# Ledger of designs, part 20: VHH binders against Pleckstrin homology domain-containing family G member 5 (PLEKHG5)

Target 1, 101 residues: Pleckstrin homology domain-containing family G member 5 (PLEKHG5), of Homo sapiens (Human) (o94827r584to684)
Amino acid sequence: QLLLEGSLRMKEGKDSKMDVYCFLFTDLLLVTKAVKKAERTRVIRPPLLVDKIVCRELRDPGSFLLIYLNEFHSAVGAYTFQASGQALCRGWVDTIYNAQN
Short names: E, the ipSAE of ESMFold2; O, the ipSAE of OpenDDE; V2, 0.75 times the mean of E and O plus 0.25 times the DockQ between their complexes.

## First folded at step 22 (VHH; framework vhh_brivekimig_d4)

Design A85 (from A83 with S106P; at its last look DockQ between E and O 0.58; V2 from the best seeds 0.00; counts 0 for: pae E 10.3 > 2)
Fold by OpenDDE, look of step 22:
Structure A85 (fold): chain B 101 residues (1-101), chain A 121 residues (1-121)
Amino acid sequence: as target 1 above (101 residues)
Amino acid sequence: EVQLVESGGGVVQPGGSLRLSCAASGFTFSDYWMSWVRQAPGKGPEWVSMISGSGDDTIYADSVKGRFTISRDNSKNTLYLQMNSLRPEDTALYYCAKHERYPDWPGTDYSSQGTLVTVSS
């Protein structure tokens, strides 16, 4: 059920990024963050159903855009993630795409 | 004041083409991601396509991928949607939308007018 996991940087602005740890399952994507004091990981965004995600690599190397759609296919969320490298970025996008098919 | 005015809609036969335009004003056009959305009769709004401020990045809904092309001319403050191979299910009121800057995504300003596209034989 778990397809991919790993560290990503989630953009919170033009020059601001948050370190996150993402879990991609067959049916959903979880965005989590480490809580140092508790030595645990918490979910920091609502679970994203894979079938409602539109994902694409950006021109910025290592970055990809994730749009989340509701049941009417309206965009209700958007996330920009950056992987440590282009290959990993592509891996995320491809894995999401494959999970949708 | 943000202004978005769509044009280019009309009646076309299946397989036909249309090009929509959205004239933007009241903001620095090139700084914002822009989208096309559509609303068919009796249905909720559907996101169609999105383009980055520079135009370097585009993304499409699966329903229109390969048929529609989003573009922009920042020198003219205009957003475009080239629609090819139109289908009856593409019939809808089409709106352009301005997205808010990060980190306020997905805050969006929508046009109140739209342009009607009718695909029928």
Scores: ipSAE 0.351, ipTM 0.714, lowest interface PAE 1.4, mean pLDDT 90
Fold by ESMFold2, look of step 22:
Structure A85 (fold): chain B 101 residues (1-101), chain A 121 residues (1-121)
Amino acid sequence: as target 1 above (101 residues)
Amino acid sequence: EVQLVESGGGVVQPGGSLRLSCAASGFTFSDYWMSWVRQAPGKGPEWVSMISGSGDDTIYADSVKGRFTISRDNSKNTLYLQMNSLRPEDTALYYCAKHERYPDWPGTDYSSQGTLVTVSS
């Protein structure tokens, strides 16, 4: 089941943030990018299993960190996301937490 | 060539403290998120903590929050883990890991050595 969807800005490493559209389902998170005029989104990262996500709100207002773990519980990715405001950011962090627990 | 060398492990009693170090070379240290990972005897690797390239952002596994502190000194290319209030379940081989950056699909590099922490009464 779809729990939350919306626009975010995503940064990985030292790159500038990019616009993405995310879909959070009960068991996975999809990171997509809009395809203009096709009225669809393209998945730009492999699906992230919800039970392998570590999520934490960051010092920057409206931002959260997403750490992805592999099957050995080792971190294999670090992403920062920014929502359009602190309330939406908290909503993402809380919804991910609730989906895990 | 990426090289990571851990030190500072040892034998301590429950409730004790240790500070681990990870000396890094072969890459621009400040560009990368770094982690501490541990592997208990007979178990798979377990992520412990992670720190941003600047050191401003840190995150911890629930099992170590409030007891462990990750830090880095980018002028010395060194990652640290201060471990307090150690418990027997913290017994493991500890090693640091460099995380891949965007745009590559993220991966993790591990050291070949690690440093052993034994918490026993």
Scores: ipSAE 0.006, ipTM 0.293, lowest interface PAE 10.3, mean pLDDT 79
ESMFold2 (binder alone), look of step 22: mean pLDDT 81; pTM 0.815

Design A86 (from A83 with M50L; at its last read DockQ between E and O 0.67; V2 from the best seeds 0.00; counts 0 for: pae E 4.2 > 2)
Fold by OpenDDE, fold request of step 26:
Structure A86 (fold): chain B 101 residues (1-101), chain A 121 residues (1-121)
Amino acid sequence: as target 1 above (101 residues)
Amino acid sequence: EVQLVESGGGVVQPGGSLRLSCAASGFTFSDYWMSWVRQAPGKGPEWVSLISGSGDDTIYADSVKGRFTISRDNSKNTLYLQMNSLRPEDTALYYCAKHERYPDWSGTDYSSQGTLVTVSS
């Protein structure tokens, strides 16, 4: 079931962000990018299982961090996302949290 | 060479407090996110807490939220974990970890030693 979708900016480097479109389902989060020519979205990151995500808001307004833990509870990935506003950011974090519980 | 050395472990009673330290060397400390992880007897490792390079952002596992505080002193290349209201289930080998700069943390460096925390009456 789709819980939430929307545009986010994903940090790629220290000072670089990429526009992405994310789909949050009950069991997984997809990070996609719009393909201009086909009006289609392409998955640009491996699917992130919701039960393996630790998500928290950052001090930077509208931003949140997503940590991905493997089956051994090792942090194997981290994603920083920025929403267009604090309310949307909170919405993403809360929705992810609720999906985990 | 990246080196991480933990200290501060010991035996405490339930409700007690401990402060762990992790001395880091071999890299620019302030450039990296750092974590505390723990491994309880007979269990797999558990992520505990995370802190940004600047120290401005901190994150906690639900199991320790409100009781543990992660911090760092970049001038001393040291990571800290203040543990309050300790519980028997907090008994574990605690070790620190250095994460990569990039979103891919598959190359995270973990300490090989750790410091033992035992919470028992």
Scores: ipSAE 0.504, ipTM 0.785, lowest interface PAE 1.1, mean pLDDT 93
Fold by ESMFold2, look of step 22:
Structure A86 (fold): chain B 101 residues (1-101), chain A 121 residues (1-121)
Amino acid sequence: as target 1 above (101 residues)
Amino acid sequence: EVQLVESGGGVVQPGGSLRLSCAASGFTFSDYWMSWVRQAPGKGPEWVSLISGSGDDTIYADSVKGRFTISRDNSKNTLYLQMNSLRPEDTALYYCAKHERYPDWSGTDYSSQGTLVTVSS
């Protein structure tokens, strides 16, 4: 079931933040980006299993960190997301936490 | 040349505590995010905790949340892991890792040695 969707800015590594549209389902988080006028979005990262996400709001306002673990609990990715405001950021972090617990 | 040297491991009983240290050199310590990783015998590496360069942001794996505390002293170029309420499943080789100036795993430097923690009766 779809729990939350919306626009975010995403940073991975040293790259500038990019605009993305994320879909949070009960079991998966999808990161998408608008590609063509006729198409809605394309998935730009492998689907992230909700049970393998470690998510935490950062001190920088409106930002949260997502660490992705593999099946051996090794960290294989880190993503910083920026929402347009603190309330939306809190909403993402809380919804991910609730989906895990 | 990045150097990371861990210490503070040992043998403790279940419920006990240990404090690990990671002495860092060869880079501007306060600029970089740091983490602790552990590897139990016969298993793959498991990420434990992450701390920002300033120390303001800390993140923990679910398996250690509430029991372990990551910290750093930037004046001493030292990373710490306070481990409380230790369990047999915490038995592992613990090592620290240096990340980038922001959370990023692509340029991570890992220690090659680590410090052994054994939790047993």
Scores: ipSAE 0.238, ipTM 0.641, lowest interface PAE 3.9, mean pLDDT 85
ESMFold2 (binder alone), look of step 22: mean pLDDT 80; pTM 0.808
OpenDDE, look of step 22: ipSAE 0.421; ipTM 0.750
ESMFold2, fold request of step 26: ipSAE 0.209, 0.234, 0.056; ipTM 0.626, 0.637, 0.499
ESMFold2 (binder alone), fold request of step 26: mean pLDDT 80, 80, 80; pTM 0.794, 0.802, 0.798
OpenDDE, fold request of step 26: ipSAE 0.353, 0.481; ipTM 0.695, 0.775
ESMFold2, last read: ipSAE 0.006, 0.211, 0.166; ipTM 0.300, 0.617, 0.580
ESMFold2 (binder alone), last read: mean pLDDT 80, 81, 80; pTM 0.797, 0.808, 0.796
OpenDDE, last read: ipSAE 0.469, 0.293, 0.296; ipTM 0.767, 0.655, 0.666

Design A87 (from A83 with G53Y; at its last look DockQ between E and O 0.50; V2 from the best seeds 0.00; counts 0 for: pae E 6.3 > 2)
Fold by ESMFold2, look of step 22:
Structure A87 (fold): chain B 101 residues (1-101), chain A 121 residues (1-121)
Amino acid sequence: as target 1 above (101 residues)
Amino acid sequence: EVQLVESGGGVVQPGGSLRLSCAASGFTFSDYWMSWVRQAPGKGPEWVSMISYSGDDTIYADSVKGRFTISRDNSKNTLYLQMNSLRPEDTALYYCAKHERYPDWSGTDYSSQGTLVTVSS
């Protein structure tokens, strides 16, 4: 079920950003944040169904966009993620694509 | 008050081109990501394309890649969609949409009017 996990930096809107830890499963993506002093993570966004994700690498190395669609193909969320480097970023984008196909 | 007003729709034969405009007012246009959305008769809304607040990044639905180009002019508060190689399945009412941060799009502002594109023989 678990296909990929790792640290990313999530930018929400124009000026918000935070460090997150993401888990990609066959059917969903979880966005979590470390719970300090507990060595655990907490889910901070609703689980994103993989089949409703549109994901694309951005021109800046290490960044990709994730657009979340509802059942009607309307975009109901948009997130920019930054990985530690271009190879890791491509890995996320490719793994999401492969999970959809 | 947020206002989004589309124009540029019309009737065109398959293979033709149209350029849509979306005039924005009532908010700081350059702070927001924007989208084009379309709704074919009897179907639900379909996302077509999205552009970053600066215009540096664009993304397209697979059905329109290579044929449509989204752009924006932040000095004129205007969003554009250049549609080339139009097909009958592109027939729809086209809307622009202003996006927000993480919310479930409940705060997303859609035009109530849209601009009609009809692609027919």
Scores: ipSAE 0.044, ipTM 0.442, lowest interface PAE 6.3, mean pLDDT 81
Fold by OpenDDE, look of step 22:
Structure A87 (fold): chain B 101 residues (1-101), chain A 121 residues (1-121)
Amino acid sequence: as target 1 above (101 residues)
Amino acid sequence: EVQLVESGGGVVQPGGSLRLSCAASGFTFSDYWMSWVRQAPGKGPEWVSMISYSGDDTIYADSVKGRFTISRDNSKNTLYLQMNSLRPEDTALYYCAKHERYPDWSGTDYSSQGTLVTVSS
C-alpha cells in the first residue's frame, strides 16, 4: 500500500538538484519525474526496496540521505533528498523507518 | 596520488573494542565524504558507515549501529572507526573509502590494503 508521496529535490552531484516526485509504498520507493507533455510521471530510477534502504536525516534542514544496499549489504547507490521543510523531511525518514520495522 | 592506509586492526575477544584509523593523502581530505567498508572471508564487501565533510552527519549499517562510531579529524587527514561490543561476525578486512562524487558511489576510491579485525574467543 501507499504510505507517502510527494515532491522532493534529488541531488545530482554536489550542486545540482532535480525535482522529483516520490512514492513510498510498504515495500518499495519509487522515484519519478513529471513529464509535462503527457501530464504524467515517469519512473527515473529502479525501484528501491524498503528493506535495503538505510536512511538518515541530515543536518542540512529538510534534507535526508538514502543509501541503497544490495543483497550483500554493499552500497550500490546513494541519494540525497530535500523536502520543502524540516517537518516533511522528518516525515519521510520516519515513514521509511517505520516501514522497515 | 590518492592514498588510504588503514591501521588498528587486531585480534580481540567478543565484547572487546578496537579503534581503526585511516590515514589519507593525495587529496583534500575535508572535501570528501568518507566511508568504512568491510569484507569478511567468503563474503562480498559490506558497507559499514559513512561520514560527511565536516563530520556533522554520520550514518551506519544496521549491523553495526549502536556499536560503531565513525569520526574524522580533518586537521590530521584521518578517518576513525571506534568499534565496541565486537562480535565474531565483525571479523573482516576493514577498508576506508573516499567518495569522489557526493554521494555517488560510482566515483568512490577504495583502499587496496585494509586492516584485519578478528573477533574470536
Scores: ipSAE 0.477, ipTM 0.784, lowest interface PAE 1.0, mean pLDDT 91
ESMFold2 (binder alone), look of step 22: mean pLDDT 80; pTM 0.804

Design A88 (from A83 with T58D; at its last look DockQ between E and O 0.70; V2 from the best seeds 0.00; counts 0 for: pae E 7.8 > 2)
Fold by OpenDDE, look of step 22:
Structure A88 (fold): chain B 101 residues (1-101), chain A 121 residues (1-121)
Amino acid sequence: as target 1 above (101 residues)
Amino acid sequence: EVQLVESGGGVVQPGGSLRLSCAASGFTFSDYWMSWVRQAPGKGPEWVSMISGSGDDDIYADSVKGRFTISRDNSKNTLYLQMNSLRPEDTALYYCAKHERYPDWSGTDYSSQGTLVTVSS
């Protein structure tokens, strides 16, 4: 079931951000990007299982951090996302948290 | 050379508390996110907690949330882990880890020695 979708900016470096479109389902998060030439959306990261995500709002307004854990609860990835506003950011974090419970 | 040296481990009873320290050297400490990880006997490494370079942001594994507190003193190049309400399942070798400069998460340096925490009645 789809819980939330929307545009986010994903950090790729200190001063680099990529526009992405994310889909949050009950069991997984998809990070996608629009491919204009093909008029399609592409998944640009492996699906993130919701139960393996640790999420936290950052002090930077509108930004939140996702840590992805493997089956042994080792951190294997981290993603920083920025929403257009603090309210939306909180919405993402809360929805992810609720999906985990 | 990056060096990370943990201390503060020991034997405690369930419900007890410990404070771990990690002395860092060989890099600009405040520029890096730092983590605590642990490895229990017969298990793989488990990520425990992470803190930003400035200390303004922290995050915890669900297994320790509400019981553990990560902090840092950048003037002393030291990372801390306050562990309260300890449980037998917290028994593990605890390591500190240095991440790549934020926001690069592709690289992580782990210490090689760790500090042993044993929770037993």
Scores: ipSAE 0.425, ipTM 0.760, lowest interface PAE 1.2, mean pLDDT 91
Fold by ESMFold2, look of step 22:
Structure A88 (fold): chain B 101 residues (1-101), chain A 121 residues (1-121)
Amino acid sequence: as target 1 above (101 residues)
Amino acid sequence: EVQLVESGGGVVQPGGSLRLSCAASGFTFSDYWMSWVRQAPGKGPEWVSMISGSGDDDIYADSVKGRFTISRDNSKNTLYLQMNSLRPEDTALYYCAKHERYPDWSGTDYSSQGTLVTVSS
């Protein structure tokens, strides 16, 4: 079941932030990007299993950090996301937490 | 030149508490995210917690949330991990690690020895 979707800005490592469109389902988070002229989105990162995500709001308004863990709880990915406002950011973090619990 | 020295480990009963310290030198401590990582016998490394350079933002693995508190004192170049309500599964060698840039896992993870925490009845 789709729980939340929307536009975010994503930063991974030293790269510049990029515009993405994310879909949060009960069991996974998809990070997509619009395909020009096709009215489609393309998954641009491996699907993130919801129960392997650790996330938290950052001090910077409207931003949250997402740490992705493997089955042995080792960190294998880290992402910074920026929503259009603090309320949307809290919505993402809370919805992810609720999907886990 | 970067030096990280962990201390404060020991043997403790379940339900007990320990406070780990990580003394840092050779870099501008307040500029960098720091983390605690642990490795239990027979397992791979497990990320425990992470804190921003200013100390304003912290995040925890689910297995320790509510029991462990990461903190830092930038005036003393020291990172801390307060561990409460310890469980046998917390038994591990604990390392501190420096991250290159915020937020960035691509940085250098450095620890020379770690400090051993054993939780056993």
Scores: ipSAE 0.015, ipTM 0.424, lowest interface PAE 7.8, mean pLDDT 81
ESMFold2 (binder alone), look of step 22: mean pLDDT 81; pTM 0.808

Design A89 (from A83 with Y102F; at its last look DockQ between E and O 0.41; V2 from the best seeds 0.00; counts 0 for: pae E 9.7 > 2)
Fold by OpenDDE, look of step 22:
Structure A89 (fold): chain B 101 residues (1-101), chain A 121 residues (1-121)
Amino acid sequence: as target 1 above (101 residues)
Amino acid sequence: EVQLVESGGGVVQPGGSLRLSCAASGFTFSDYWMSWVRQAPGKGPEWVSMISGSGDDTIYADSVKGRFTISRDNSKNTLYLQMNSLRPEDTALYYCAKHERFPDWSGTDYSSQGTLVTVSS
């Protein structure tokens, strides 16, 4: 079931951010992007299984880090997201954490 | 040339502590996120902990959370891992890693040496 959805800014490199729309389900997180011409969204990253995510708020207000692990607990990816505010950021992190427990 | 040299490994009893160090050179140390990774015998690499360039942000694998502490001294170009309450399952070769294009993990440089930690009674 869907737990949370909303707009986030995803960092691409050191100095660039991309606007994304994320869907957090009980078992996975989807990162999507709006396709303006088609008025639809497309998945732009592989689905992230919730149980493979390690997430933490960053000191930069509104931002959080997401590490994605494989079945051997090797890190295979990392994402930094920025929400529009600290409260929303905390909401994302807390919801992910709760979904893991 | 990027160089990462780990030290501090050894043999300890369960419940013991060790402090690992990683000496970095060949790059501006404070500009990069750094990680500790470990590889146990017969297992694949396991990510352990990560720290931002400034040291302001840290994150841990669930397996070590509350027991390990990652830190860095940018004036010494050194990464640390304080390991407390060690368990047999912590036995592994420990590596430090440099993240070139964080959060792009594909740009991560790993040490080729590592330092061995053995936890046994």
Scores: ipSAE 0.687, ipTM 0.862, lowest interface PAE 0.7, mean pLDDT 92
Fold by ESMFold2, look of step 22:
Structure A89 (fold): chain B 101 residues (1-101), chain A 121 residues (1-121)
Amino acid sequence: as target 1 above (101 residues)
Amino acid sequence: EVQLVESGGGVVQPGGSLRLSCAASGFTFSDYWMSWVRQAPGKGPEWVSMISGSGDDTIYADSVKGRFTISRDNSKNTLYLQMNSLRPEDTALYYCAKHERFPDWSGTDYSSQGTLVTVSS
């Protein structure tokens, strides 16, 4: 069920980037952060249904855009993610696309 | 108070072009992602395109890629949609939307009127 996991930097709108750890399952994407004093990872966003994600590579090196749609195909969320390099970025984009098709 | 007002719709033949505008007020326009959404007769709403606050990043529904171009002019607080190579299936009421940051579902503000685009031969 787990297809890909790893560290990313996430930005919503004009806010500063934050470090996150993401888990991509067949049907869900989870965005988490480490909770150091508990040595646990915490889900910091509602689970994103893979079927409702629109994902595109960006001009910035190693970055991709993720748009989250509602049942009516209206965008209700937008985030940019930064991977550590172009190859990892393409890996995320491709894996999400493959999970949808 | 967020206000979004569309214009530029009309009746065109297949293959024609139109440019839609959305005048925005009541918020710092350049801070927010904006979208075009359309609703065809007898169908539910369909997201068409989205643009970042700076205008540097755009994304399109597969059905309009290569034919439609979203843009914005932050000095005029205006969002645009250039529609080329129009087809009968593009016939719809088009309206713009302002998005808040995820995960706030209630953070989408839609225009009150929309602008009607009719593509007929």
Scores: ipSAE 0.006, ipTM 0.311, lowest interface PAE 9.7, mean pLDDT 80
ESMFold2 (binder alone), look of step 22: mean pLDDT 81; pTM 0.812

Design A90 (from A83 with T108V; at its last look DockQ between E and O 0.63; V2 from the best seeds 0.00; counts 0 for: pae E 6.1 > 2)
Fold by ESMFold2, look of step 22:
Structure A90 (fold): chain B 101 residues (1-101), chain A 121 residues (1-121)
Amino acid sequence: as target 1 above (101 residues)
Amino acid sequence: EVQLVESGGGVVQPGGSLRLSCAASGFTFSDYWMSWVRQAPGKGPEWVSMISGSGDDTIYADSVKGRFTISRDNSKNTLYLQMNSLRPEDTALYYCAKHERYPDWSGVDYSSQGTLVTVSS
């Protein structure tokens, strides 16, 4: 089941922020990007298992942090996302939390 | 030369408290996110908590939420973990980690010995 979708800006480590379109399903979060010359989006990161996400709103308004854990609970990735505003940001964080519980 | 030195571990009964410290040197402490990681006997490393360079943002693994508090004192280059309501499953060797990026483990110095926490009755 699709729970939430929308545009975000994403940063991973030192990489520049990029425009992405995310789909949150009951069990997966997909990070996609529009493909030029096609009306499709392309998944640009491996699907993130919702059960392995730790997510928290950051002090900077409209931003949240996503930490990705492997099957052994070791942290293997981190992503900073920027939504269009605080309400959308809280919506993402809350929806991820609800999908986990 | 990055160094991280953990202390404050010990033996405590279930329900008890401990405060861990991590003394940092060899880098500008306040510029970096820091984590606590633990490794229980016979298990792999488990991420516990993370804190921003300024200390304004904290995040916790679900297993410790509400019981542990990460903090830092940038004037003393020291990271802390206040551990309350300890349970036998919290028994582990605890390490602190410095991040070059959000928890991608690159640039982490693993020369530290960690500090042992044992929770048993």
Scores: ipSAE 0.052, ipTM 0.511, lowest interface PAE 6.1, mean pLDDT 83
Fold by OpenDDE, look of step 22:
Structure A90 (fold): chain B 101 residues (1-101), chain A 121 residues (1-121)
Amino acid sequence: as target 1 above (101 residues)
Amino acid sequence: EVQLVESGGGVVQPGGSLRLSCAASGFTFSDYWMSWVRQAPGKGPEWVSMISGSGDDTIYADSVKGRFTISRDNSKNTLYLQMNSLRPEDTALYYCAKHERYPDWSGVDYSSQGTLVTVSS
């Protein structure tokens, strides 16, 4: 059920990014952060159901936008992620898309 | 005061086309992501499309992808939605919406008016 995992940077502002570790399963995406003291990871965002995600690469290389929709297809959240490279970014977007189909 | 005024709605046959406009004022238009949303009778609001401030990035709901095109003219403070290959299920009141400045995506200003699109044979 795990399709993809890896480090991403989640934007928290125009010039601020947070290091996260994401797990993409067939049905949901988890955004986690390392807890250094405990040498563990914790979920820092509500689980995102894959079927409710709209994802697209941004013009900014290595970055993609994730919009989260409710049951009425109304946008209720948005996330901007940056991968270490364009290829990895594309991999995330493609994997999410494939999981939706 | 943020003002959003939609226009361009009307009655069209299936397969037809319409172009919606949203005139924006009361804020620096180019600084904000903008969306189109729609509400069909008896249904909740549905997000349709989104565009970045510069217009370089666009994103679409699967239901309209390949048929609708969102664009903007920042020199005119206007948001557009080109709707092609219209279907009866596209019938709805269409609103433009202003997002809060990134990174706060939770806040959205919606127009209170909307423009009605009716797709019917």
Scores: ipSAE 0.161, ipTM 0.572, lowest interface PAE 2.4, mean pLDDT 89
ESMFold2 (binder alone), look of step 22: mean pLDDT 82; pTM 0.820

## First folded at step 23 (VHH; framework vhh_brivekimig_d4)

Design A91 (from A83 with Y102W; at its last look DockQ between E and O 0.61; V2 from the best seeds 0.00; counts 0 for: pae E 6.7 > 2)
Fold by ESMFold2, look of step 23:
Structure A91 (fold): chain B 101 residues (1-101), chain A 121 residues (1-121)
Amino acid sequence: as target 1 above (101 residues)
Amino acid sequence: EVQLVESGGGVVQPGGSLRLSCAASGFTFSDYWMSWVRQAPGKGPEWVSMISGSGDDTIYADSVKGRFTISRDNSKNTLYLQMNSLRPEDTALYYCAKHERWPDWSGTDYSSQGTLVTVSS
């Protein structure tokens, strides 16, 4: 069950942000990238299990932070996403929270 | 040289409270995200909480949300963790960590010693 999809910019660590297209399902989040020539989308990160995500809106406009945990609750990833506006950003954060609860 | 020195650990009963401190030096404290990480006996490290350089953004692991409060005093270069409603599962060595200006575990500086929190009847 698809809950939300859309374009975001993603940053992992010190790297520059990249354009991604994300699909949020009831139990997982997929991070994909458009293959422009073929108009395809490719999953570019391992699927992120929703129940292992810690998500928080940031003060920077339209941005949210996602901490990813393993099964032992150790942080194994940190991602920053930027939406095109604050309303969309809040929509992502709220939808992830609702999927967890 | 980056130095992180934590204190405030001890033995408390379930339901009790404890405040941890982490004194930071060797870098511009207010520029960096800081976090608390804990390691229980026989387990791998577990992330607890994270706070932005300004202190405006705070993030918590689900296991501590509503019970723990991360804060910082940038005028004193000190990071804090207020731990309320403590449970035996919170027993661990607690470390503070400095991130490379953005949450990036590959560039994290951890405190060298940790402070032990023991929650037991």
Scores: ipSAE 0.028, ipTM 0.442, lowest interface PAE 6.7, mean pLDDT 82
Fold by OpenDDE, look of step 23:
Structure A91 (fold): chain B 101 residues (1-101), chain A 121 residues (1-121)
Amino acid sequence: as target 1 above (101 residues)
Amino acid sequence: EVQLVESGGGVVQPGGSLRLSCAASGFTFSDYWMSWVRQAPGKGPEWVSMISGSGDDTIYADSVKGRFTISRDNSKNTLYLQMNSLRPEDTALYYCAKHERWPDWSGTDYSSQGTLVTVSS
């Protein structure tokens, strides 16, 4: 079941951000990107299983941190996402949290 | 050269407390996110906690949330882990790690030594 979708900015380094479109389902999060010159999106990251995500709002307004864990609970990835506003950011974090419980 | 040296490990009883330190050198400490990672005998590495360069943002694994506190003193180039309410399952070799790039963790620098924490009655 689709829980939430929307545009986010994903950090790809200290100073670079990429525009992405994310789909949050009950069991997984998809990170997609618009294909140039097409009305299509492509998945740019492997599906992130919701039960392997640890996330938290950051002090930077509208931003949240997402850590992805492997089967050993080792961190294999970390993402900073920025929503267009604090309310939307909180919505993403809360929805992820609720999906985990 | 990046150097990370952990200290503060030891033997404690369940319910006890320890404070780990990680002395960092060879890079601008405050510019980097830092983590604590642990490895228990016979298990793979487990991520424990992470802190931003400024120290303003922290995040914890569910297994340690509410019991452990990560902090840093950028004036001393030192990372800390306050561990309270310790449990036998917290027994592990604890490492500090420097995160070079986001979201790519391939550039993460780990200490080669670690500090041993043993929780037993």
Scores: ipSAE 0.690, ipTM 0.866, lowest interface PAE 0.7, mean pLDDT 92
ESMFold2 (binder alone), look of step 23: mean pLDDT 81; pTM 0.805

